# Designs tried in a protein design chat: VH-VL binders against q9umr5. Part 111

Target 1, 268 residues: q9umr5
Amino acid sequence: SYKPVIVVHGLFDSSYSFRHLLEYINETHPGTVVTVLDLFDGRESLRPLWEQVQGFREAVVPIMAKAPQGVHLICYSQGGLVCRALLSVMDDHNVDSFISLSSPQMGQYGDTDYLKWLFPTSMRSNLYRICYSPWGQEFSICNYWHDPHHDDLYLNASSFLALINGERDHPNATVWRKNFLRVGHLVLIGGPDDGVITPWQSSFFGFYDANETVLEMEEQLVYLRDSFGLKTLLARGAIVRCPMAGISHTAWHSNRTLYETCIEPWLS
Short names: E, the ipSAE of ESMFold2; O, the ipSAE of OpenDDE; V2, 0.75 times the mean of E and O plus 0.25 times the DockQ between their complexes.

## First folded at step 3 (VH-VL)

Design x29 (framework fv_modakafusp)
Fold by ESMFold2-Fast, scan of step 3:
Structure x29 (fold): chain C 268 residues (1-268), chain A 122 residues (1-122), chain B 107 residues (1-107)
Amino acid sequence: as target 1 above (268 residues)
Amino acid sequence: EVQLVQSGAEVKKPGATVKISCKVSGYTFTDYWMNWVQQAPGKGLEWMGWIDPEYGTTDVAEKFQGRVTITADTSTDTAYMELSSLRSEDTAVYYCATHFGSRYTLPWFDPWGQGTTVTVSS
Amino acid sequence: DIQMTQSPSSLSASVGDRVTITCKASQSIGSYVDWYQQKPGKAPKLLIYYASSLETGVPSRFSGSGSGTDFTFTISSLQPEDIATYYCQQYYSLPYTFGGGTKVEIK
């Protein structure tokens, strides 16, 4: 039989968004037990990411315990960062495929409708003032705000992303790396037409330098230093990159061609 | 069909106030920011300001601060731009423009209203 | 304010010619540049967004490139209906600013 699948949603999202994904899985892998976690839905998705990690951790433990053969994670948008942290803080996870569906793995630096909703008069160049304050770090979107023009502030103030990426020292870094490296496959999905994740290459661990030129994963210090295991995973053949053009941010979980190309092959 | 329909041409005396309307149809008015752009004869485009119709928040370019008031009436799906203390240099075509988001980030201007010609003469 | 310097201010070309217009920002603005076409008596029309992305329904002969401070707009094979003034615009920072425009005419 197929391993169970756990789905973690994104910012301002809920389990309802995955109805098409569930249909696709049922068609290609009938009998798969799929659990879409109904935690931190809608406005609650703004809660600090470490709070969300704790809640999702409590929800996934019994699912993993019932599946000694392993489980798969499908984690959408902001949910991909939650799943990154879950894999690091759980010293007993049995995740085979971690499928990251258009998630800002190196952070976000862009003006989107979500920013207009939260900060109607703010431009991306000014968000560092709010996000890199203690108050700002109480909001999930600020936990992965990565301003390439204020990298010193990001490194010192980020309470979440800089720590899980190993960009700043943490007492648990060694154990987090060991835990993350237990994953079977890291499947990265994203594309240039997403329209929300900026730069879109953040979904593949690429990001802006100080001149806003995108440097790919292999040029990042976190990769070169192997801070949380990316270089080791790539050398092991465990990283899968699946870019696809023509897909907007809210369509990654409802596009059949994307599912068949990028997701279906990794659901054993 | 999405339309931004602006009020008709105006001729005003120096010192007067002009109020231009931009009525929208074919989309939810409160979902997108409305921008105002000035184009003087033989000149380029100059951004004046914007309004978020949902919350009524506005931002106005420094050049127009104190003379421009941007408002929105959600009951009629209409945005307004009011320019006071008119002078001959304000003779221009005025455009409203919105955006429906982008593939990467905000904003680009599409659609645009048809434009309203304002002539300031004695 | 970010200044957008556009060149040339006007050009005259023949049908089928490649037309190139440039825009220079006074500071680095990433890829946050759009390009518009304006025909006499009409409102501007979006052609290119985010420096290089072609708007839906716009002919493929139009393209954009560049990042940082230097941006280029190209018409690969000029057609009679392309006679218009073209503008670049930055949206990296408020206030949004436009280039001075380039008037394209056929010889």
Scores: ipSAE 0.000, ipTM 0.373, lowest interface PAE 19.0, mean pLDDT 87

Design x3 (framework fv_nofazinlimab; at its last look DockQ between E and O 0.71; V2 from the best seeds 0.00; counts 0 for: pae E 6.0 > 2)
Fold by ESMFold2-Fast, scan of step 3:
Structure x3 (fold): chain C 268 residues (1-268), chain A 122 residues (1-122), chain B 112 residues (1-112)
Amino acid sequence: as target 1 above (268 residues)
Amino acid sequence: QVQLVQSGAEVKKPGSSVKVSCKASGGTFSRYTISWVRQAPGQGLEYLGYIIPLFGKANYNEKFKGRVTITADKSTSTAYMELSSLRSEDTAVYYCARGDFSSGYEYWFDPWGQGTMVTVSS
Amino acid sequence: DVVMTQSPLSLPVTLGQPASISCRSSQSLVYSDGNTYLYWFQQRPGQSPRRLIYKVSDRDSGVPDRFSGSGSGTDFTLKISRVEAEDVGVYYCMQGTLWPLTFGQGTKLEIK
């Protein structure tokens, strides 16, 4: 009776991370078919996001085809960006709820242990030198690096995020917008204590201006221009914002209160 | 300090395959790209492709797609270039060369391996 | 593919005199990040190539300051301010902006 749920993990992650989430779903919606996609795990999560989108697309097609009533997506961290692109490139998706768990929807501008491991001498202030090169765009982390002090470089060099957000022109933009708008609900989840996603408001389509002052979604050009449908979705009542304090980045999929408040209501 | 050491010279018959190795020492192998470039006797440099060992991603020059395969073994810090359906015009010195993605703008071709002579003859 | 054209292909030079090598690309090498991914390599007889210059004008560690790179867009130059005996070899330009990576034909520097 419940629509199937497809789970897409994040950076350096695997299906194991979602054991608690699956337990919660089984408790509140018994009989739900939950598929945690076991693709691009661990270091493979560093592959370019467009390659990941292609691989996940191949995996979700048969699941969606078997569920004519529709499916739900739960997409964690980097996985939320994969799901954004999936909803745009698939002209036949039947996604009802797209639940984005602490995903950097407007990009990332903050130091993390993963970035320091990959680029040990870099700081957030100079990572643009690596990420906005043609070679840097071979790494998923760089596909959503958004340096607010070099926004012109981000707009010109981002091979992924600037394109799916409609911040730079693309021949498929009109079709991508039409496809994305088929989603039933866009459920945005995140919070100030995440500690990894910087700024945390990126999970809600907010982001830094050139002075590192956060501007919220409604002040973004992508919203004002309705570049991929955010303004249309908001007017339709299809955007849900669910911020929660006290949750660290690796705990979004294992917090019962978060699940009951922000996820459970959208798993029809 | 990074060094690249390649396997020894090969003599092959037309139609066969050759597999050349490139072993990296020093640095962190998973933070490199390894490119393959060839040079026919008395001729210039020709690019074959590269691999990012971290996640096994290889990209090939269209001229060699279907004949060249580049792989990496992280446990031995070794990259391999295999070229199939060999012709006499494949006779060349084959070089591996490092790119360091952790360093920014200095991506390609420092250092180079010593080269491996591959001769294709009857 | 981007065609890289070097001139001259043969460059006889007197010791102590300057040398200049031109490299032209069939398309602009300015990438969307504003950088130009143009490289210069030296290959001494019987040796592997060695990178001298990256990003048009930045010298690699250990490369003498008598080597300099310049240029923009589609037109690039490698200059040696005073040629020394150890500079004999073939010099190649390479572009890294557009796939696939492509090299010039090479310029053979010889002492006359």
Scores: ipSAE 0.262, ipTM 0.707, lowest interface PAE 4.6, mean pLDDT 90
Fold by OpenDDE, look of step 4:
Structure x3 (fold): chain C 268 residues (1-268), chain A 122 residues (1-122), chain B 112 residues (1-112)
Amino acid sequence: as target 1 above (268 residues)
Amino acid sequence: QVQLVQSGAEVKKPGSSVKVSCKASGGTFSRYTISWVRQAPGQGLEYLGYIIPLFGKANYNEKFKGRVTITADKSTSTAYMELSSLRSEDTAVYYCARGDFSSGYEYWFDPWGQGTMVTVSS
Amino acid sequence: DVVMTQSPLSLPVTLGQPASISCRSSQSLVYSDGNTYLYWFQQRPGQSPRRLIYKVSDRDSGVPDRFSGSGSGTDFTLKISRVEAEDVGVYYCMQGTLWPLTFGQGTKLEIK
């Protein structure tokens, strides 16, 4: 039998968004138990990511307990960061494949429709004034806002991304790294035509330097220092990078070709 | 122009609860924060807490030890402050105040509501 | 909690003369973003408070230029270059850097 699949949605998503993905899984892997977690839907997805991590943890623990052979995680967009944090704080998770589906794993720095809706009078160049303020980290979006021009503020004010990345020292860094390294495979999915994740290479742990030049994963300090285990995972052949062009952000979970190429191989 | 209109004066017995409303007009309610501040007669200002109506997140001054509940209804652009287990010391004018979250933290506390007098007496 | 201490608490002033109010915080109000979230409010008799100054020295629109804020760290000052009759009321400093937000005791400005 196939291992159970747990799906974590992104910003303003619900289980309905993944109806095509469920169909694909049922067709190619019949009998698979797929659970799309309907937590923090809609506006609730704006709540602090650590709060979300706790909620999702409570939901996945009983699923994992009933699946001693292991489970797979498919985590979309913002959900990919939630899942990475989840795997970092859980010392007893049994995740085989962690599939990060177009997630801003190295953070976000771009003008998106979401930002325009939430902050119509603010541009990405000024969002640090909100996100790194005393109140900004109450928003999930700000929890992974990564302003390359204000690195000092990011490192000091980011209450989520900087911590799970091990970019800021904290007492749980070693343990979180150990826990995350329990994953069998890290499958990174994204592409240049996403239109939301900015830069799109963030889905592969690439990101801007101070001049907004995109550097790849192997050039990042978090990799070079192996702060949360990327270097170790790569060395053991546990990282899979699956870029695909021609897919918009809202289509990653409903594209059949993408599913067959980047998701299905890791659900066995 | 944005205006905050609060509910009318209240007279309450000790041990009861009071719920004050604050209706916003002239702007997009989801872009704002709503703070609550009170002022006892002849005294200074005291901060109670705030809410981000967009996702219903509220934070409180721990001095009130869970007696304060702040909520918001986006459909009516109205914020609420409920204070339970009322005491004589809770007699005060209660104010709501807007913050424009989209413009940054520095733009909080403008404008203010007209205030709501709450009298607690046996 | 951060204690905000204003001085004086009573400020009688002759019309046309300058006024100065001090506000001291029990700890630094500089936040990690480099900003200092210190506010000044005016409350005229029988009215709601009105914000005059934010971030120590930034003046709100519609506030006369005779009002000015200054200071850093733990010491702050509100100045009125020439007091007018409409300036009568109570002035409050407030810090928004540390939770919970706290106000000074207030300074009552009166005309002699």
Scores: ipSAE 0.025, ipTM 0.580, lowest interface PAE 5.8, mean pLDDT 92
Fold by ESMFold2, look of step 4:
Structure x3 (fold): chain C 268 residues (1-268), chain A 122 residues (1-122), chain B 112 residues (1-112)
Amino acid sequence: as target 1 above (268 residues)
Amino acid sequence: QVQLVQSGAEVKKPGSSVKVSCKASGGTFSRYTISWVRQAPGQGLEYLGYIIPLFGKANYNEKFKGRVTITADKSTSTAYMELSSLRSEDTAVYYCARGDFSSGYEYWFDPWGQGTMVTVSS
Amino acid sequence: DVVMTQSPLSLPVTLGQPASISCRSSQSLVYSDGNTYLYWFQQRPGQSPRRLIYKVSDRDSGVPDRFSGSGSGTDFTLKISRVEAEDVGVYYCMQGTLWPLTFGQGTKLEIK
């Protein structure tokens, strides 16, 4: 039978948003147990990512325990960062495929409608003033805000992304790397027409340098230093990159071609 | 512009509880932090904790954890502080104070409410 | 908890003369973002506290320029260049860098 699938949503999502994805899985992998976690829904998705990681950890433990053969994670948008942190902090996870669906893995540096709602006077160039303050890190978007023009502030103030990327020293960094490396496959999905993830290459561990030139994953210091295991995973053949044009941010989980090309092959 | 109006004075017996309200007017309440601070007669200021009404998340000074509960009602733009198991040394003026996290730390503790006197006596 | 120590606790000042209040923290108040979250409040007799200074030296709007804040790390000062009668009250420093937030014990400014 097929391994259970755990779905982790992004900002302001609900399980209904994934109804098409659930249909696709049922059609191609009948009998698969699929759980869409409904924690931190709506405005609760703005809570600090470490609080979300703790809550999702508690929810996935019994699912993983009942499936000794392993599970798959499909993690959308902000949810992909939650899932990557889960893989780092859980010394007993049994995740085979971690499917990262348009997630800002190297951070976000772009204006969005929810930023205008939450921080109505801010633009991407000045949001560092709020995000890298004690109060800003109380919000999930600020936990992965990555201003390439204020790298020292990012490295010092980030309570989440700089830690899980191994960009700042942390007592648990070695253990987190060991745990992350137990994943079977890392499936990276995203594309140039997403419209929200900025740069869209963040979904593939690419990001801006100080001149806003995108450096790809293999050019990033965290890859070159193998800070949390990306270089090791790539050398194992465990990283799958599946870019697809023509898909907006809210459509990744409702596109059949995307599912068939990028997701279906990894749901053993 | 932003005003914080607190509930009226209370006289309480030891062992009872008190719930003080702090109603905000002006601005966007969901983007506030509401802090609670007390001042015993003739004494200095003591920080109790705060709430982020957007999440309903409260953080407490550990000295008061287990006795203090801070809540918020977004529909009425009102924060509440409840202190249980009252003792005579809890006699103080209780203040609320606003922060506005959407504009950064420079708006923390501005404005303050007018204060609520809580007297604990037999 | 960060201990905030003010000196002096009582400050009689002649009208029109300068006043200086010291505040020392038990540990550095520099946050990881490079900012120092040190505040000064004024509490006039019978009133709620009022914020004067945030981020060590930044005056709140409507605060007279005779008030100034300075310092770094663990040592901070509030100065009043010429004390006015309306400046009578208690002055508190507060740190917002480390949880829980803590106040100094207060400095009572009196006109002599």
Scores: ipSAE 0.110, ipTM 0.620, lowest interface PAE 6.0, mean pLDDT 89
ESMFold2 (binder alone), look of step 4: mean pLDDT 89; pTM 0.917

Design x30 (framework fv_modakafusp)
Fold by ESMFold2-Fast, scan of step 3:
Structure x30 (fold): chain C 268 residues (1-268), chain A 122 residues (1-122), chain B 107 residues (1-107)
Amino acid sequence: as target 1 above (268 residues)
Amino acid sequence: EVQLVQSGAEVKKPGATVKISCKVSGYTFTDYWMNWVQQAPGKGLEWMGWIDPEYGTTDVAEKFQGRVTITADTSTDTAYMELSSLRSEDTAVYYCARVSYLRTGFPSFDYWGQGTTVTVSS
Amino acid sequence: DIQMTQSPSSLSASVGDRVTITCKASQSIGSYVDWYQQKPGKAPKLLIYYASSLETGVPSRFSGSGSGTDFTFTISSLQPEDIATYYCQQYYSLPYTFGGGTKVEIK
């Protein structure tokens, strides 16, 4: 029998977005219990990420308890950051595969329609003024805003991403790292044609330096310091990188070739 | 000490243009967005628009679109609000007000100019 | 546009009285409401931000509460220097909108 799958959606999203993913899983792994969590849907996805983590934690605890053999997580876009935090704060998670589907793991620095809807006159160069305030940090999208030109403000003001990445100290950092390292596989998916996640390499723990040159995961301080276990996971053979061109941001969960190549092999 | 000092009272004819200044001191001008608020005699407060002085980005309330221009001069730490095609109903006190987000974390109006009275009469 | 309906438009109370002003938003706005005091001939002054947070230097007799659509501003023990017009303001979305104001007078 197959391990249950828990799906966590992204910004301005809902369970309906995953209907094709559910079809693919049913075709290749019939009998798999798939739970798409209907929490923080639509506008509620703008709530602070720590609030979302608490709500999703309450929802996943009974699912994990019923599956002593383990579960898999498929976490899309912003949802991948929620899942990052879940794996760190849960002392008792039994996640085998954590499949991160085009999630901004090192943050976002790019203009999007979502940001223009929320802050219509702001451009990416201006968002640090709003996002790195306590008011801005009450919006999920600001929790992972990572302005490479104001890295000092990001490190001091980020209430979520800088802490989860171990870029700023936290009393629980050692426990969070230990918990995260219990994951069986970290499957990273993303690509250059996403059009939303900027830089797209953020899905693979790459990010801009101060000159907007992308540095890959192995050049990041969080990797070099092994702040939450990336270096350890890579050494263990537990990190899978699956980049795919030709896929736009809203198509990752509905592309059959992507599913067969990057997701299916990690669902046991 | 943070201060926002506005230009003096103006009397204008219908159809004229008025330009009000708001000179700041006691903080870094480019760190805080500047808002403009209208208060007609015996009436409440009405938001007109804002400017980010660092980049010159502005947003203006629909009621004032086409007639209001908000600008900032970073060399003199001064914000400006220009209102054209003046009508008698534009007679009001106009305030500049700083947003507090860097200090309080919220875009509240924490410091206000003293106000500039504009009277539109023939 | 979000409409802020403030009540009452005016009130008279005695020194030491508890004064309550309400503000109702036309849609849910979380806690993104500020309260301002405006004395005659003066610019408005921020008293309460984020529905319930007291601005630095503001006396503790002033307080705010509420979330969603219904907000309340309270002066626990009215003082003579509190005669003023009080305004609520939402900043959940642009354009920012103010309530109509409540004129508070001592009787």
Scores: ipSAE 0.006, ipTM 0.423, lowest interface PAE 13.9, mean pLDDT 89

Design x31 (framework fv_dargistotug)
Fold by ESMFold2-Fast, scan of step 3:
Structure x31 (fold): chain C 268 residues (1-268), chain A 122 residues (1-122), chain B 106 residues (1-106)
Amino acid sequence: as target 1 above (268 residues)
Amino acid sequence: QVQLVQSGSELKKPGASVKVSCKASGYTFTRYWMNWVRQAPGQGLEWMGWINTYTGEPTYAQGFTGRFVFSLDTSVSTAYLQISSLKAEDTAVYYCARGSLYFTGEPYFDYWGQGTLVTVSS
Amino acid sequence: DIQLTQSPSFLSASVGDRVTITCRASQGISRYLAWYQQKPGKAPKLLIYYASTLQSGVPSRFSGSGSGTEFTLTISSLQPEDFATYYCQQHYSLPTFGGGTKVEIK
């Protein structure tokens, strides 16, 4: 029998987006129990990420408890950051494969129509004034806004991403790292044609330097310091990188080739 | 200039259906959520729900599930409110209103349609 | 649902008067409150959002204040065109409106 799969959606999203993904899983792994969490749907996805982590944690505990052999997580877009935090704050998670589906793991720095709904007069160059305020941090998108030109403000003001990435010190950092390292496989998926996640390499723990040149994961301080376990996971052979061109942001969960190549092999 | 233009008044019998339109112009239609607000004769404003103009996902306020349906035609920048099985208590002016998610993150309504009077009488 | 209570329900005032309308929320809503003006037979018009931010094109005689559960709309010098009903609306969660305050000139 197959391990249960828990799906966590993204910004302005709901379980409806995963109907094709569920069909693919049913075709290749019939009998898999798939739970798509209907929490923080639509506009509620704008709630602070720590609030979302608490709610999703309460929902996943009974699912994990009923599956002593383990579970798999498939976490899309913003949902990948929720799952990052879940793996760190849960002392007893039994996640085998954590499949991060085009999630801005090092943050976001780019203009999109989604952002313009919230901040019609903003530009990516000035959004730091809004996002790094106390009020800005009440919105999920600002929790992972990572302006490479104002890294000092990001480190001081980010209430979520800087903490889970170990970029700012936290009393629980050692425990969070130990918890995260219990994951069996970290499967990273993303690609250059996503069109929303900027830079797209954020899905692979790459990010802009101060000149907006992308530095890959192995050049990041969080990797070099092994702040939450990326270097240890890579050395263990637990990190899988699956980039694919030609896929737009809203198509990651509905592309059969992507599923067969990047997701299916990790659903035991 | 931003404008929301609604369809004309309707007189319907109980049990009939009505479909009110709201055509947007002067901005990118999919950038702002479209809200519906009702006002019964001589009464205050009542929020009915909103529809995400990019995804087509509607959210209904408590009391407006079932008989009320929000929909879109993005190609003509138009939102629709359909009410089925009309009752006398549905008599009201129905407004479409553009939601704003500017910095504060929660909707207030910066532009309104002129309103559509729906009268339900026998 | 967050309930909004407006007071007074009705107000009669002379041109030049300072008018104050109060809106009280059933729970804390920070600064996420908007004010609208509705003239007879017309759609509402946004005056203020985020408790105190004046909408573009709205005369400076209108001002808003407050945070948490108590909010105030002030018209510093009432004009004849200000005859209208005024509504508060919270935009902290799913929208709800106050019951309205009718302001009659003279």
Scores: ipSAE 0.000, ipTM 0.400, lowest interface PAE 15.2, mean pLDDT 89

Design x32 (framework fv_dargistotug)
Fold by ESMFold2-Fast, scan of step 3:
Structure x32 (fold): chain C 268 residues (1-268), chain A 122 residues (1-122), chain B 106 residues (1-106)
Amino acid sequence: as target 1 above (268 residues)
Amino acid sequence: QVQLVQSGSELKKPGASVKVSCKASGYTFTRYWMNWVRQAPGQGLEWMGWINTYTGEPTYAQGFTGRFVFSLDTSVSTAYLQISSLKAEDTAVYYCARDLPYSFGSDYFDYWGQGTLVTVSS
Amino acid sequence: DIQLTQSPSFLSASVGDRVTITCRASQGISRYLAWYQQKPGKAPKLLIYYASTLQSGVPSRFSGSGSGTEFTLTISSLQPEDFATYYCQQHYSLPTFGGGTKVEIK
């Protein structure tokens, strides 16, 4: 039998967004138990990411306990960061495939309609003033705002991403690394036509330097220091990179070719 | 002076086990990861995996899980490679090699042990 | 896994010759390529890393170039001690080695 699949949605999202994904899974892996978690739906997706991690943890514990052979996670956009932290804080997770679907793993530095809704007059160049305040850190989007021109502020003020990436020290870092390394496969998906995740290579642990030149994962301090296990996972053969052009941010979970190429092989 | 000194050659029968040692000196053992690389007679180099000398956690390349075990004794700055249920195709020179500090982006190997020849024959 | 193809596999040369060895990657590896020298019965020795950075203590007659998928090791004036087998190794992802290039005296 197929392992259960747990789906974690993104910013301003709900379970309805995954209707096509569920159809694809049912067609290729009939009988798979798929649970789309309807927590922090819509505007509640703006709650601080550590709050979301706690809520999702409570929801996934019984699902994992019922599946001793393991489970798969499919985590979309912001949800991929929730899943990153979930795998680090759980001493007993049994996740086989963690499928990260266009998630800003090194952060976000781009103008989007989502940010304009919350901060209408802001440009990406001045959003650091809001996001790196105590008030700003109460919003999920600011928890992974990574301004490459104010990296010192990001390192000092990020209450979430800088900690889970090991870019700033935390007392639990060694335990978080050990827990994360239990994952069977880290499947990274993203592409240049996403239009929201900026730089798109953030989905593959690449990111801007101070000149806005993208440096890939293997050039990042996080990888080089093996802060949470990326270098170890890569050596183990556990990291899968699946970039695909022609897919916009809201279409990753509804593109059949993407599903067949990047997701389906990791569900059995 | 940085030095990696490996144990001497071994002649084993199929089904036996062998444990190769690699003793480090001239640097802080836990600041550099230890890699294992094998070379079959007349063949090229094949990376087997590494062990994190700070945590003791091993990572194996595909094809080297199961029968191959990496371990450490930090108190004597020594890394070990154990091979169980030896087969004729395990005949090779086994090298230990350290990588450079992370600050230099380094999964390349600046110092190597002299190699340990393991011969498996009946 | 990233595959590395070295050419030629065998090369005959004389002291004073300019020797060129090529390494081709199956996919882009940026500048993350190292070169090693191995003499018979000895462990490999690191010559070059990050495609073109010369390891401390390595003679300046050795140089590396390339980026992406095509890389070259050059020995500008071959010396007697340079007769050896040379291996490329990528450090972009899981370490993999090329098949080696044996440089022998004519």
Scores: ipSAE 0.000, ipTM 0.383, lowest interface PAE 20.1, mean pLDDT 88

